# VH-VL binders against Rho GTPase-activating protein 11A (ARHGAP11A), part 17

Target 1, 191 residues: Rho GTPase-activating protein 11A (ARHGAP11A), of Homo sapiens (Human) (q6p4f7r49to239)
Amino acid sequence: VPFNALPHSAVPEYGHIPSFLVDACTSLEDHIHTEGLFRKSGSVIRLKALKNKVDHGEGCLSSAPPCDIAGLLKQFFRELPEPILPADLHEALLKAQQLGTEEKNKATLLLSCLLADHTVHVLRYFFNFLRNVSLRSSENKMDSSNLAVIFAPNLLQTSEGHEKMSSNTEKKLRLQAAVVQTLIDYASDIG
Below, E stands for the ipSAE of ESMFold2; O stands for the ipSAE of OpenDDE; V2 stands for 0.75 times the mean of E and O plus 0.25 times the DockQ between their complexes.

## First folded at step 9 (VH-VL; framework fv_rosmantuzumab)

Design i1 (from g1 with heavy chain D57E; at its last look DockQ between E and O 0.52; V2 from the best seeds 0.00; counts 0 for: pae E 2.1 > 2)
Fold by ESMFold2, look of step 9:
Structure i1 (fold): chain C 191 residues (1-191), chain A 123 residues (1-123), chain B 111 residues (1-111)
Amino acid sequence: as target 1 above (191 residues)
Amino acid sequence: QVQLVQSGAEVKKPGASVKVSCKASGYTFTSYYIHWVRQAPGQGLEWIGYINPSGGETYYNQKFKNRVTMTRDTSTSTAYMELSRLRSEDTAVYYCAREYYDSSGYYDAFDIWGQGTTLTVSS
Amino acid sequence: DIQMTQSPSSLSASVGDRVTITCKASQSVDYEGDSYLNWYQQKPGKAPKLLIYAASSLQSGVPSRFSGSGSGTDFTLTISPVQAEDFATYYCQQSYDTPLTFGAGTKLELK
């Protein structure tokens, strides 16, 4: 289902956010201390069952294990018909991360100003949630660098599979993770 | 210390129902999914479904969907599986088993098994 | 449904031998770099016992003479060296898709 066609909830401070994203992040906040949140695999058979229930509008997240919800959240972004970070900005975002230390962060955040207002609100909501997870890294072992590595392939998907593994591919993956880490670390400055 | 203890053997006629219990001890019952698996005489293992003891959510192998019901009682740390409209083909040993996970995640392997409950269905 | 083809159906071995049991899935059971393939031992009159999970991870308390390997569709359980207490039937099980399915079993008999 297209992003704009999804049910939305009004969230104070953030605006209208897809209801699934609100439900998933809210459920995970009660489990934010979970070691390896987002790194540990959820059950693959339960992920498939949970996705089917969510697609049919069933409220099933409150009792699901945190790692299952986390897996579904990663899949949500991966399976959007159009990436939440517009594909036409991906190359510019990667280029921004090749700048000097201070300039890379500023350029990345400046590029986020090109996003539509609705997209900015959703990204601020989600990346602020990831920042909150990273602030508990002493307990959950998931700092912003870890989270960035996990979420980069879900947010900055190219059509490249593992068929083309090279030093250029590794550099691109590193830059993609750096984009996501900047957005986590500076979540309140997005847009 | 961690164990699953099942109810005793059952003999039933075709068309009847059976309810097997599986009592957990030595761990937090609501933290682990329980699966049910059966083994017909001289045959391999067949998966029936699972239950999440925390919320009671279930998932059944479609083969059994209209004949099986899984429930639990968190106050006694006991899972139940009820199979209705029994046939002679349902003659088997029925096991409950606990899901396993490690630091890298869940693999839906079963690390703790009950001793099994023998069901004989005959006219 | 994912079919699990296990071979051989039985074999005999002496103490000290190396034994190999294979398991082939009708489709890949890999997800995000992990293989969802588990191995169990079942002795007569007993419930199955987990030996290997995730294709190659040894369950706690299982002797290191048991090892698992493989990925995708082709998996192997190796016992080396075989001990007298290893007389049992061995099952593979995929956990990639519902219904969870098991191989038909391999009976290991000591000479």
Scores: ipSAE 0.521, ipTM 0.797, lowest interface PAE 2.1, mean pLDDT 88
Fold by OpenDDE, look of step 9:
Structure i1 (fold): chain C 191 residues (1-191), chain A 123 residues (1-123), chain B 111 residues (1-111)
Amino acid sequence: as target 1 above (191 residues)
Amino acid sequence: QVQLVQSGAEVKKPGASVKVSCKASGYTFTSYYIHWVRQAPGQGLEWIGYINPSGGETYYNQKFKNRVTMTRDTSTSTAYMELSRLRSEDTAVYYCAREYYDSSGYYDAFDIWGQGTTLTVSS
Amino acid sequence: DIQMTQSPSSLSASVGDRVTITCKASQSVDYEGDSYLNWYQQKPGKAPKLLIYAASSLQSGVPSRFSGSGSGTDFTLTISPVQAEDFATYYCQQSYDTPLTFGAGTKLELK
């Protein structure tokens, strides 16, 4: 289901955000200090159960373990019909990462202006959340780089399978992670 | 010492019910899922289901659906498994087990086990 | 249900040997790059003991002579070198889908 078709909540300063994202991020707020947050997906069987409940509108996230919620968030983005970072921007975004630091950041953010308004709102909300997580990296060991590596495949919906990666795919993955890292670090400037 | 201590052996007739207890000690009882696994004589391991830390959520193997009830008593740090409408095939050692938990979260692996409760169902 | 097939069902070894036990799942038990496969040791009259979780993570307190490897559907438990206390039955267990299922076990006996 496209995220536009999902229930949305009005979030001050961000706009209309899918209610699931709001609920999930809110639930995780008290757990952002958890070491390795998002590194593991938690219990797969419980993820399935949680997803089913969420799909039926049941409020179940408040009692779920943080690792399960974290896993559900990753799954949410991965299972979108299209990557939330649209495919038509991927090439340009990756090329931008090969620029100098200042140019890279500027180009990446400029490209984010090509995103639909609703997408910008969602990404701004979510990346700000990730930024907050990264700010606690001294405790949770999840800086923006680590988070970027985790979320890049989910947000860009790129091929999985680290063991089967060629040198070219590895480079691409690094560039994808760089894109996500830039967006985390400059979350407030997206769009 | 972290441990789970189960109730003693049970002998029941077909059609009866049994309730096995599992008392936890040495750790925060309300932070861990409890699973139940049984093992028939000379056989492998069979998963029965789990109960979440708060006791408000359970999931049962469909094989045991409508016959098994898992509960928790936080005040006594004790988990319970009740199995009804007993059959001879229910003869087994029943284990409670704690689901492994680390800083990254829960794993459906069992790091602490009770000593087991032998259930014999015979006419 | 996911079927877990262990091989061999039994094997004999001597102290000091290298032993390999395999476990095959009827379908992949991988999720997001992680393998939801665990290994247990069980001695007669005792409860199982967790050895390996997530296919290759060694449980705290378990000797380093135990190691797990594999992904997808094929997994391996290795004991090297085998010690006298290692003669027992070993089980693999998948946690990818309900119901959680175990392999039939592999009995390691002293040669």
Scores: ipSAE 0.801, ipTM 0.899, lowest interface PAE 0.6, mean pLDDT 94
ESMFold2 (binder alone), look of step 9: mean pLDDT 93; pTM 0.953

Design i2 (from g1 with heavy chain Y33W; at its last look DockQ between E and O 0.52; V2 from the best seeds 0.00; counts 0 for: pae E 2.9 > 2)
Fold by OpenDDE, look of step 9:
Structure i2 (fold): chain C 191 residues (1-191), chain A 123 residues (1-123), chain B 111 residues (1-111)
Amino acid sequence: as target 1 above (191 residues)
Amino acid sequence: QVQLVQSGAEVKKPGASVKVSCKASGYTFTSYWIHWVRQAPGQGLEWIGYINPSGGDTYYNQKFKNRVTMTRDTSTSTAYMELSRLRSEDTAVYYCAREYYDSSGYYDAFDIWGQGTTLTVSS
Amino acid sequence: DIQMTQSPSSLSASVGDRVTITCKASQSVDYEGDSYLNWYQQKPGKAPKLLIYAASSLQSGVPSRFSGSGSGTDFTLTISPVQAEDFATYYCQQSYDTPLTFGAGTKLELK
């Protein structure tokens, strides 16, 4: 289902956000202290079942374990028809990561200004949520770097198969993670 | 000690029903999924289904075509599996099993097993 | 349904040997970089015992001589060195899709 065709909720300060994201993040809010949150997808069979319920409009997220909700969030981004970080910005975003720290951050955020307004709102909402998770890293062990490694493939929809990675692929993944980390750390400045 | 203790052996006739119990102890019963697996004599393992911690959600192997019902009683920390319209092919040892999970999530791996309940279905 | 094929169906070994059991899934059981494959040990008249979960994670209390490896469709359980108490039947199990399915088992016998 296209991103814009999904049910949306009006969220103060963020705008219209896909209802699933709002519900999922809200449900996880009380569990952001969970060690290793997002690191594993949890039960695949239950993820499938949960997704089916969500697709049919059943309000089942509140009773689902955090790992399942986390897994659904990753899957949500991965299964978008197009990566939420558009492909036409990937090269520039990766190049930006090869700059000095200050220039890198500035360039990354400037590139985010090229995103559609709706995308900016969604990313701002979600990355702020991830930032909040990262702020609890002393408990959950998931700092922005760890979260970035996890979400970069989902947000940029890059090929999987980490075990067979070439040197170039590894470098690319590292740069992709750097992009996501920057966006997490500066979530409020996106767009 | 974490353990699952199942009810005793059953002998039933074809067409009858059986209800096996699985009592949990030594852990928080309401935090774990319970699965049921059976093993026919000299055969491998066959998954029957699972029930979630609250008992409000179940999933059954379609092979059993609505013959199986799983329930839980939180007050007694006991899970139940009822199998109806019994057939000779249902002769097996039935196991309840706790699904393992850690901080990373659930894996649909079974770390604690009951001792098994032998069901014999014969005319 | 995902079919799990174990090989060999049986094998003989001596104490001290290195034993390898393979499990092949009819389709990939990987999800997001994780492999949803478990290994169990079962002795006669007893319930199965979890050895390995997520293809390579050793269950607490299980000796380090047990190890699991593999991804996608091909998985391996290794026992090295084999001990007297290790003679049993071993099963792989996929947890990627319903119904959950087990391999037919591999019987490890004393040579």
Scores: ipSAE 0.790, ipTM 0.893, lowest interface PAE 0.6, mean pLDDT 93
Fold by ESMFold2, look of step 9:
Structure i2 (fold): chain C 191 residues (1-191), chain A 123 residues (1-123), chain B 111 residues (1-111)
Amino acid sequence: as target 1 above (191 residues)
Amino acid sequence: QVQLVQSGAEVKKPGASVKVSCKASGYTFTSYWIHWVRQAPGQGLEWIGYINPSGGDTYYNQKFKNRVTMTRDTSTSTAYMELSRLRSEDTAVYYCAREYYDSSGYYDAFDIWGQGTTLTVSS
Amino acid sequence: DIQMTQSPSSLSASVGDRVTITCKASQSVDYEGDSYLNWYQQKPGKAPKLLIYAASSLQSGVPSRFSGSGSGTDFTLTISPVQAEDFATYYCQQSYDTPLTFGAGTKLELK
């Protein structure tokens, strides 16, 4: 199911955000101090059970372990039929990160102005949440560069499957992480 | 010393119920999920289900769904498993086991086991 | 349900031998680069003891003569060198899908 067809909640200052995303992020904020949040693997059998409950509209996230909620959140973006960062912007976003220090951030944020309003609302909400996680990195050990590495493959995926690791593939992965890190660090400026 | 101590052996007739206790000590009871596993005489291991001691969430193997109930009491750090409408095939040693996890995550392996509770179901 | 097939069902060895026990799952037990396969040792009248989790990770306090390997559907427990205290039954267990399932066991006996 496309993300704009999912149930939505109205969130002050952000607008209409998919209800799952609001529930997941809100639940994780109660556990923002958790060491290795998003890096630590959740139980695969519990993730499957939790996803099934969420897919059938059951309110179960407030009592789930933080690593299980984090796993669902990564899966949510990974399994979207189309990437939330539109695929036609991916090449430009990677090129923007190859510019000079000040110019790369500005170019990345200017490219975000090409996003539809609904997409901007969701991205601002989610990246502000990730920024809040990164600001607690002294406790949770998850700074914006760590979060970017974890979320880049979930946000900048293609329809193609596994690609062999090479020096070219490693450069692409680093640029993808750099895009995501800019969006985390400048979450309020998206759109 | 991290430990799970189970209640003693039980002898029951077909149709009865049994409730096995599993008392945790030496660690924070609500931080680790508890699984129940049984082993019939001379046979292998069979998973029954799990309980999250924090909040009491459960999942049961469908084989036992209508006959098993798992509960816990956080004030005594004790998990319970009740099996109803007993049959002779339920004769087994019943174990509680603590779910292990480390800094890399959860793999649903069981690092601490109770000593086992022998259940005999006979007429 | 995921069926776990262990081989051999029994095995004789002498102290000092290298022993290999295999476990095959009816489908892959890998998820996001991790293998959800665990190994236990059980002696008569005792509860199982965790040896290996995540296919190859050695549990704390378990001697390094135990090692695990494999991925996907095919997994191996190796004991080298076998010691007198290693004569027991060994079980693999998958934790990829419910119900959690165990292999039928491999009994390691003194030759």
Scores: ipSAE 0.410, ipTM 0.752, lowest interface PAE 2.9, mean pLDDT 88
ESMFold2 (binder alone), look of step 9: mean pLDDT 92; pTM 0.948

Design i3 (from g1 with light chain S95T; at its last look DockQ between E and O 0.63; V2 from the best seeds 0.00; counts 0 for: pae E 2.8 > 2)
Fold by OpenDDE, look of step 9:
Structure i3 (fold): chain C 191 residues (1-191), chain A 123 residues (1-123), chain B 111 residues (1-111)
Amino acid sequence: as target 1 above (191 residues)
Amino acid sequence: QVQLVQSGAEVKKPGASVKVSCKASGYTFTSYYIHWVRQAPGQGLEWIGYINPSGGDTYYNQKFKNRVTMTRDTSTSTAYMELSRLRSEDTAVYYCAREYYDSSGYYDAFDIWGQGTTLTVSS
Amino acid sequence: DIQMTQSPSSLSASVGDRVTITCKASQSVDYEGDSYLNWYQQKPGKAPKLLIYAASSLQSGVPSRFSGSGSGTDFTLTISPVQAEDFATYYCQQTYDTPLTFGAGTKLELK
């Protein structure tokens, strides 16, 4: 289901955000200090159960382990019909990462201006959340680079199986992670 | 010492019910999922289901779904598994087990086990 | 249900030997780069003991002579060198899907 078709909540300063994202991020807010947050996907069987409950409108996230919620968030983005970072921007975004630091950041953010308004709102909300997580990296060991590596495949819906990747695929993955890291670090400037 | 201590052996007739207890000590009881597994004589391990830390959520193996009930008592740090409409094939050692948990979260592995409760169902 | 097939069902070894036990899942038990596969040791009259979780992570307190490897559908438990206290039955377990299922077990006996 496209995220536009999902229930949405009005979030001050961000706009209309899918209710699941709001609930999930809110639930994780008290656990952002958890070491390795998002590194582990949690229980797969519980992810399935949670997803089913969420799909039926049951409020179940408050009692779920943080790792399960974290896993559900990753799954949410991965299972979108299209990557939330649209495919038509991927090439340009990756090229931008090969620029100098200042140019890279500027180009990446300018490209984000090509995103639909609703997408910008969602990404701004979520990346600000990730930024907050990264700010606690002294505790959770999840800086923006680590988070970027984790979320790049989910947000750009790239091929899984890192062990089977060629040198070219590895390079692409690094560039994709760089894109996500830039968006985390400059979350407020997206769009 | 972290441990799970289960209730004693049970002998029941077919059609009866049994309720096995599992008392936790040495750790925060309300932070861990409890699973139940049984093992028939000379056989392998069979998963029955789990109960979440708060006791408000359970998941049962479909094989037992209509016959098993898992509960928790926070005040006594005790988990319970009740199995009804007992059959001869329910004869087994029943284990409670704690799901592994570390700083990064929960794992579906069982790191602490009870000593087991032998259930014999015979006419 | 995911079927877990262990091989061999039994094997004999001497102290000091290298032993390998295989577990095959009827379908992949990998999720997001992690393998949801655990190994347990069980001695007669005792509850199972966790050895390896997530296919290759050694449980705290378990000797380093135990190691796990594999991904997807094929997993291996290795004991090297085998010690006298290692003669027991070993089980693999998948936690990728419900119901959680175990292998039939591998009995390691003293030669």
Scores: ipSAE 0.802, ipTM 0.901, lowest interface PAE 0.6, mean pLDDT 93
Fold by ESMFold2, look of step 9:
Structure i3 (fold): chain C 191 residues (1-191), chain A 123 residues (1-123), chain B 111 residues (1-111)
Amino acid sequence: as target 1 above (191 residues)
Amino acid sequence: QVQLVQSGAEVKKPGASVKVSCKASGYTFTSYYIHWVRQAPGQGLEWIGYINPSGGDTYYNQKFKNRVTMTRDTSTSTAYMELSRLRSEDTAVYYCAREYYDSSGYYDAFDIWGQGTTLTVSS
Amino acid sequence: DIQMTQSPSSLSASVGDRVTITCKASQSVDYEGDSYLNWYQQKPGKAPKLLIYAASSLQSGVPSRFSGSGSGTDFTLTISPVQAEDFATYYCQQTYDTPLTFGAGTKLELK
């Protein structure tokens, strides 16, 4: 299902955010101290069962293990019909990360100003959540660079399936993670 | 000491029902999924399903065609499995097992098992 | 359903031997770089005991003479050196998809 067709909740200071995203992030904040929270997926069979319950409007996240909720969150972005970061901005975002240290952050944030208002609201909400996770890295071992590596494939989708690691692929993956890390570190400045 | 202690052996006639209990101790009962597995004499292991003790959510192997019901009582830290319309093929040892948990979030292995409950179904 | 094929169904070994047991899944049991494959030991009259999870991770308290390897569809449990207490039946299990399924077992007989 397209993200525009999803139920939304009004969230103070952020606007209208998909209700699943609010529910997942809120539930995970109760477990923010969990070591390795996003590092690995939870149970594959339970992710499938929980996703089915969520799709039918059942409130199951409060009783679910934290790593299952984290897995659903990664899956949510990966399985959107269109990436939440529009594909036509991907090349520019990668190029922005090849600039000098201060310029790359500013260029990345300026490119976020090209996003539709709804997309900005969702990204600010989600990236502020990830920033809060990273601020607890002494407990959960998930700093912004770790989170960026984990979420870049889910947000900046790349070539299918049979891709072999090459020097160009490795550079692209590093730049994709750098984009996501900038968005985490400067989450309040998005849009 | 973490353990699962099951109810005693049962002898039933075909068509009857059985309810097996699995009492947890030494850990927080609602934090771990409980699975049920059976083993017919001289045979391998067959998965029956699971329950989340926190919310009571269940998932059953379709082979049991709505003959199985899993429940729990959080006040006694006890999980239950009821199997109805028993057949001679249901003669087996029935185990409850706790899902493994580590900090990486992998839950799928069964690290603690009950001692087993022998069910004999004979006419 | 994912079929789990173990081989051999039984074998004999002497104390000190190196033993390998294989497990083949009818489809990949990998997800996001992890293999959803476990190994259990079961002695007569006892419940199974977890040895290996995630294909290669050794469960706490399990001797290091047990090791697991493999990915995708092909997995191996290795016991080296075999000790007299290792007489048992060994099962692989996939947890990638429902129903969860076990191999038929490999009975290790000490010579």
Scores: ipSAE 0.418, ipTM 0.767, lowest interface PAE 2.8, mean pLDDT 87
ESMFold2 (binder alone), look of step 9: mean pLDDT 93; pTM 0.955

Design i4 (from g1 with heavy chain Y101W; at its last look DockQ between E and O 0.59; V2 from the best seeds 0.65)
Fold by OpenDDE, look of step 9:
Structure i4 (fold): chain C 191 residues (1-191), chain A 123 residues (1-123), chain B 111 residues (1-111)
Amino acid sequence: as target 1 above (191 residues)
Amino acid sequence: QVQLVQSGAEVKKPGASVKVSCKASGYTFTSYYIHWVRQAPGQGLEWIGYINPSGGDTYYNQKFKNRVTMTRDTSTSTAYMELSRLRSEDTAVYYCAREYWDSSGYYDAFDIWGQGTTLTVSS
Amino acid sequence: DIQMTQSPSSLSASVGDRVTITCKASQSVDYEGDSYLNWYQQKPGKAPKLLIYAASSLQSGVPSRFSGSGSGTDFTLTISPVQAEDFATYYCQQSYDTPLTFGAGTKLELK
């Protein structure tokens, strides 16, 4: 289902956000202290079941384990018809990560200004949520770097890292993670 | 000691129903999914379904979907599996099992098992 | 349904030996880099016992002589060195899709 065709909710300060994201993040809010949140996908069979229920408008997330909800969030982004970070910005975003720290951050955020307004709203909402998770890293052990590694493939929809990956692939993955980390750390400045 | 203790052996006739109980102790009952698995004599393991910690959500193997009912009683830390319209092929040892999870997530692996309940269905 | 094929169906070994049991899934049981495959040990008249979860994670309390490896469709349980108490039936189980399914089992017997 196209991103814009999904049910949306009006969220103060963020705009129209896909209802699933709002529900999922809200459900996880009380569990952001969970060690290793997002590290694993949880139960695949329950992810499938949850997805089915969500697709039929059933409110089932409140009773689901946090790891299942977390897994469903990752899947949500991965299964978008197009990566939420559009492909035409990928090269520039990766190049930006090779700049000095200040320039990197500035360039990354400037590139985010090229995103559609709706995309900016969604990303700002979600990355602020991830930032909040990262702020609890002393408890959950999931700092922005860890979260970035996890979500970069899902948000950019690029090839997953494998044991047999080349040095170039590894470099690319590292740069992708850097992009996501920057966006997490500066979530409020996106767009 | 973490354990699941199941009800005793059952002998039923075809067409009857059976309800097996599984009492948990030594851990927080309401934090774990309970699965049910059976094993026919000399055969392998067959998954029946699961019930979530609150008891409000179940998922059954389609093979049993119209005949099996799983429930939980939080006050007694007991899970139940009822199988109706029994057939001779339902003869098996029935196990309840706790689904393992850690800080990384759930794996649909079963770390604690009941001792099993033998069901014999015969005319 | 995902079919789980174990090989061999039975094997004989001596104490001290290295034993390898394989499990093949009819389709990949990997999801997001994780393998949803578990190993159990069962002795006669007893319930199964979890040995390995997520293909290679050793369950707490299980001796280190047990190890699991593999990904995708091909998985291996290794026992080395085999001890007297290890003679039992071993099952693999996939948790990637419903219904959850088990292999037919591998019986490890004393030579």
Scores: ipSAE 0.791, ipTM 0.894, lowest interface PAE 0.6, mean pLDDT 93
Fold by ESMFold2, look of step 9:
Order: C-alpha cells, then structure tokens, then sequence
Structure i4 (fold): chain C 191 residues (1-191), chain A 123 residues (1-123), chain B 111 residues (1-111)
C-alpha cells in the first residue's frame, strides 16, 4: 500500500503521519536505551505476524520486543510501492555527497526542497526520531553513522530489490549512508 | 537455575481435553516467548505454536488452530497448553520450550526445554 | 510449509571419527544476512538439547567439537572428534517461517 493511502494520525508540530509510523516510533521511545536498537535481529516469524496485524489495522505494538518493532519499521520503508525518497532524486542525492565537505550537506538539503509537502512532513518526523535515537548513543550504541548504514538500504532501494554486490555497489552504499546521515543530523532543516 | 517444569503424565479418552502446565523459574518469565512442541512415539518433533507471556499473544500451527489454546499466568510464571477433541494420533510427549536469543538477536531456537509431559489417548 | 530433509537417516561411527550430517530446506531460510537454522541433540527419554543456532553459532556449554555451516537451503552439522556421549539423534530446525519445522532426524550409532 502507497504511504498516502495508509491510515494517518495528526501529530503536533509534524501534521499527518502514517499511523503505523507514529505507533512504532512511539513504542520504541519507551525502549530507546536498548543496546543495538535497529542493529539486532528480530524474530522473522514474529515480524511476519506483526506485519499481518498492522495490515489489518491493529495499531498496538506495546507488548512486542523492541527488536521486532525495529525490524518492522525497517521493512515498512523497504516495502513501500514507491520509495519515500523519490527514485528520481537518488542519483542527485548521491552526487551531492561527492561534493566538498561543507557543500555536500547544503546540496542534500536543497534537494529535499523538491519533495512534496506531505513527504517533507513524514521525513521530518522520522528523521527527528532517528536523531533522538542517536542522541542516546552512549546508552544504545547507535549513533547517526550506525543508523545511516542500517537505514540507507531501506530508504534508497530499487523497487525490485535485486541489486547484486560489487565494488561499485559498496561505493554506492557508502554514499547512500552519507545521504541518510545528513538527513538525520539536519532533520529539522529537511524541506 | 533456569528451569521449565511440566505437569505429570496424562491418560485420556478420545474426545476429551487435556491441559498441560509449564512452570518457569530462574529467569524473568515475561521476557521470553514460550513454544510448545510434541513428539509422537518413535517420531520426530512437531511445532504446535507460541505464546508471548507479556500480554498473552499467541500463534498456532494451522494443524491445531481449532483445538489448541495457549494461556499463561504471570503471577505463577506458568504457561498452559490445552488440547481439545483428543484423538489417538495426539498420543505424544508434549514439551514447552523457551526461546533463545543473544546480543545479535532472536533466532527462535529453544535453549531450555521442559522435561516433557506424556499424553496417552486410548479408548 | 518448509520441508527439512536430513541425510543420512542413520550412520555408524567410532569414537574419534569425523561425522557430517546434512540438512536441506525446501526454500531459503536466510533473512537479512542471517540463516534461521538450528541444530539439536536428543537422547532417548530426554528433551532435545540446543547445539547450534543461526547455522553456525555454538550454544554456550556445547563442546567445540560440534560445528555448523551453510546458508540458504544447505546446512551441515559436523562432529569431530566423535565422543562416547555423542551417540544420539540429531535434528535440524528452521525458524524462517511458520509452522516451525524439524528434520526427521539423524541417528548417530556406535559402530
């Protein structure tokens, strides 16, 4: 299901955000101290069961283990029919990260101005959540660099998801992570 | 000492029900999922389902969905499995087992098993 | 359902031998770089005992003569050297999809 067709919740300061995203992020805030949050594997069979519940409108994740919720959140972005960061912008975003150290952040944020307003609201919400996770890195061991490596393949994927590993793929993954890290570190400046 | 201690052997007639208990000790009961697995005489292992002791959420193998109910009592750290409309083919040893995980995640392996509860269903 | 095929169904070995048991899944049991395959040992009248989880990770307290390898659909348990206490039945188990399923077992017998 496209993200604009999903149920939405009104969130102060951010606007209308997919209810699943609000539920998952809110539940994870109760466990933000979890060491290796987003890095540790959740249970694959439970992830599938939780996904089924969410697809049928069951919005409570409060009793699920944090690593299961984290896994479902990663999968949410990866499985969107259209990526939340439009594929048309991916090449430009990667090019922006190849600029000089001071120019790359500005170029990346300027490209975010091309996003639709609804998309900007969702990205600000999510990337501010990730920024908050990174601010607790002394407890959870997940700084913005770690989070970027984990989320880059989930946010900057192809629709088919069949890209093969190569040396050029490793460089692309590094640049994708750099894009995501910039968006985490400058979450309030998106759009 | 981490343990799962199950209730004793049962003999039942076809059509009856059985409720097997599994008492946990030596760890935080609500932090680990409990699975149920059975083994018919001379046969391999067959998974029945799981329960999350926190909140009571369950998932059943479709083979048993209309005949099995899993519950728990957090005040006694005890999980239960009830199997109804018993048949001769339900004769087996029934195990409860605790999920295992380490610092890298959850793999739905079972590190602690109960001693087993023998169920005999006989006319 | 994911079918788990173990080979051989039984084998004989002497103390000191190297033995290899294989397990094939009817589809891949890999997810995000991990293999969801576990190995158990079971002696008569006793519950199974976890040996290996995630294809190759040795459970705490299990001797290092046990090792696991493989990915995707093809997995191997190796015992080297076999000890007197290792004569038992061995099961693989996938945890990638419900219902969780086990292989039919491999009985390791004293030659």
Amino acid sequence: as target 1 above (191 residues)
Amino acid sequence: QVQLVQSGAEVKKPGASVKVSCKASGYTFTSYYIHWVRQAPGQGLEWIGYINPSGGDTYYNQKFKNRVTMTRDTSTSTAYMELSRLRSEDTAVYYCAREYWDSSGYYDAFDIWGQGTTLTVSS
Amino acid sequence: DIQMTQSPSSLSASVGDRVTITCKASQSVDYEGDSYLNWYQQKPGKAPKLLIYAASSLQSGVPSRFSGSGSGTDFTLTISPVQAEDFATYYCQQSYDTPLTFGAGTKLELK
Scores: ipSAE 0.557, ipTM 0.812, lowest interface PAE 1.9, mean pLDDT 88
ESMFold2 (binder alone), look of step 9: mean pLDDT 93; pTM 0.951

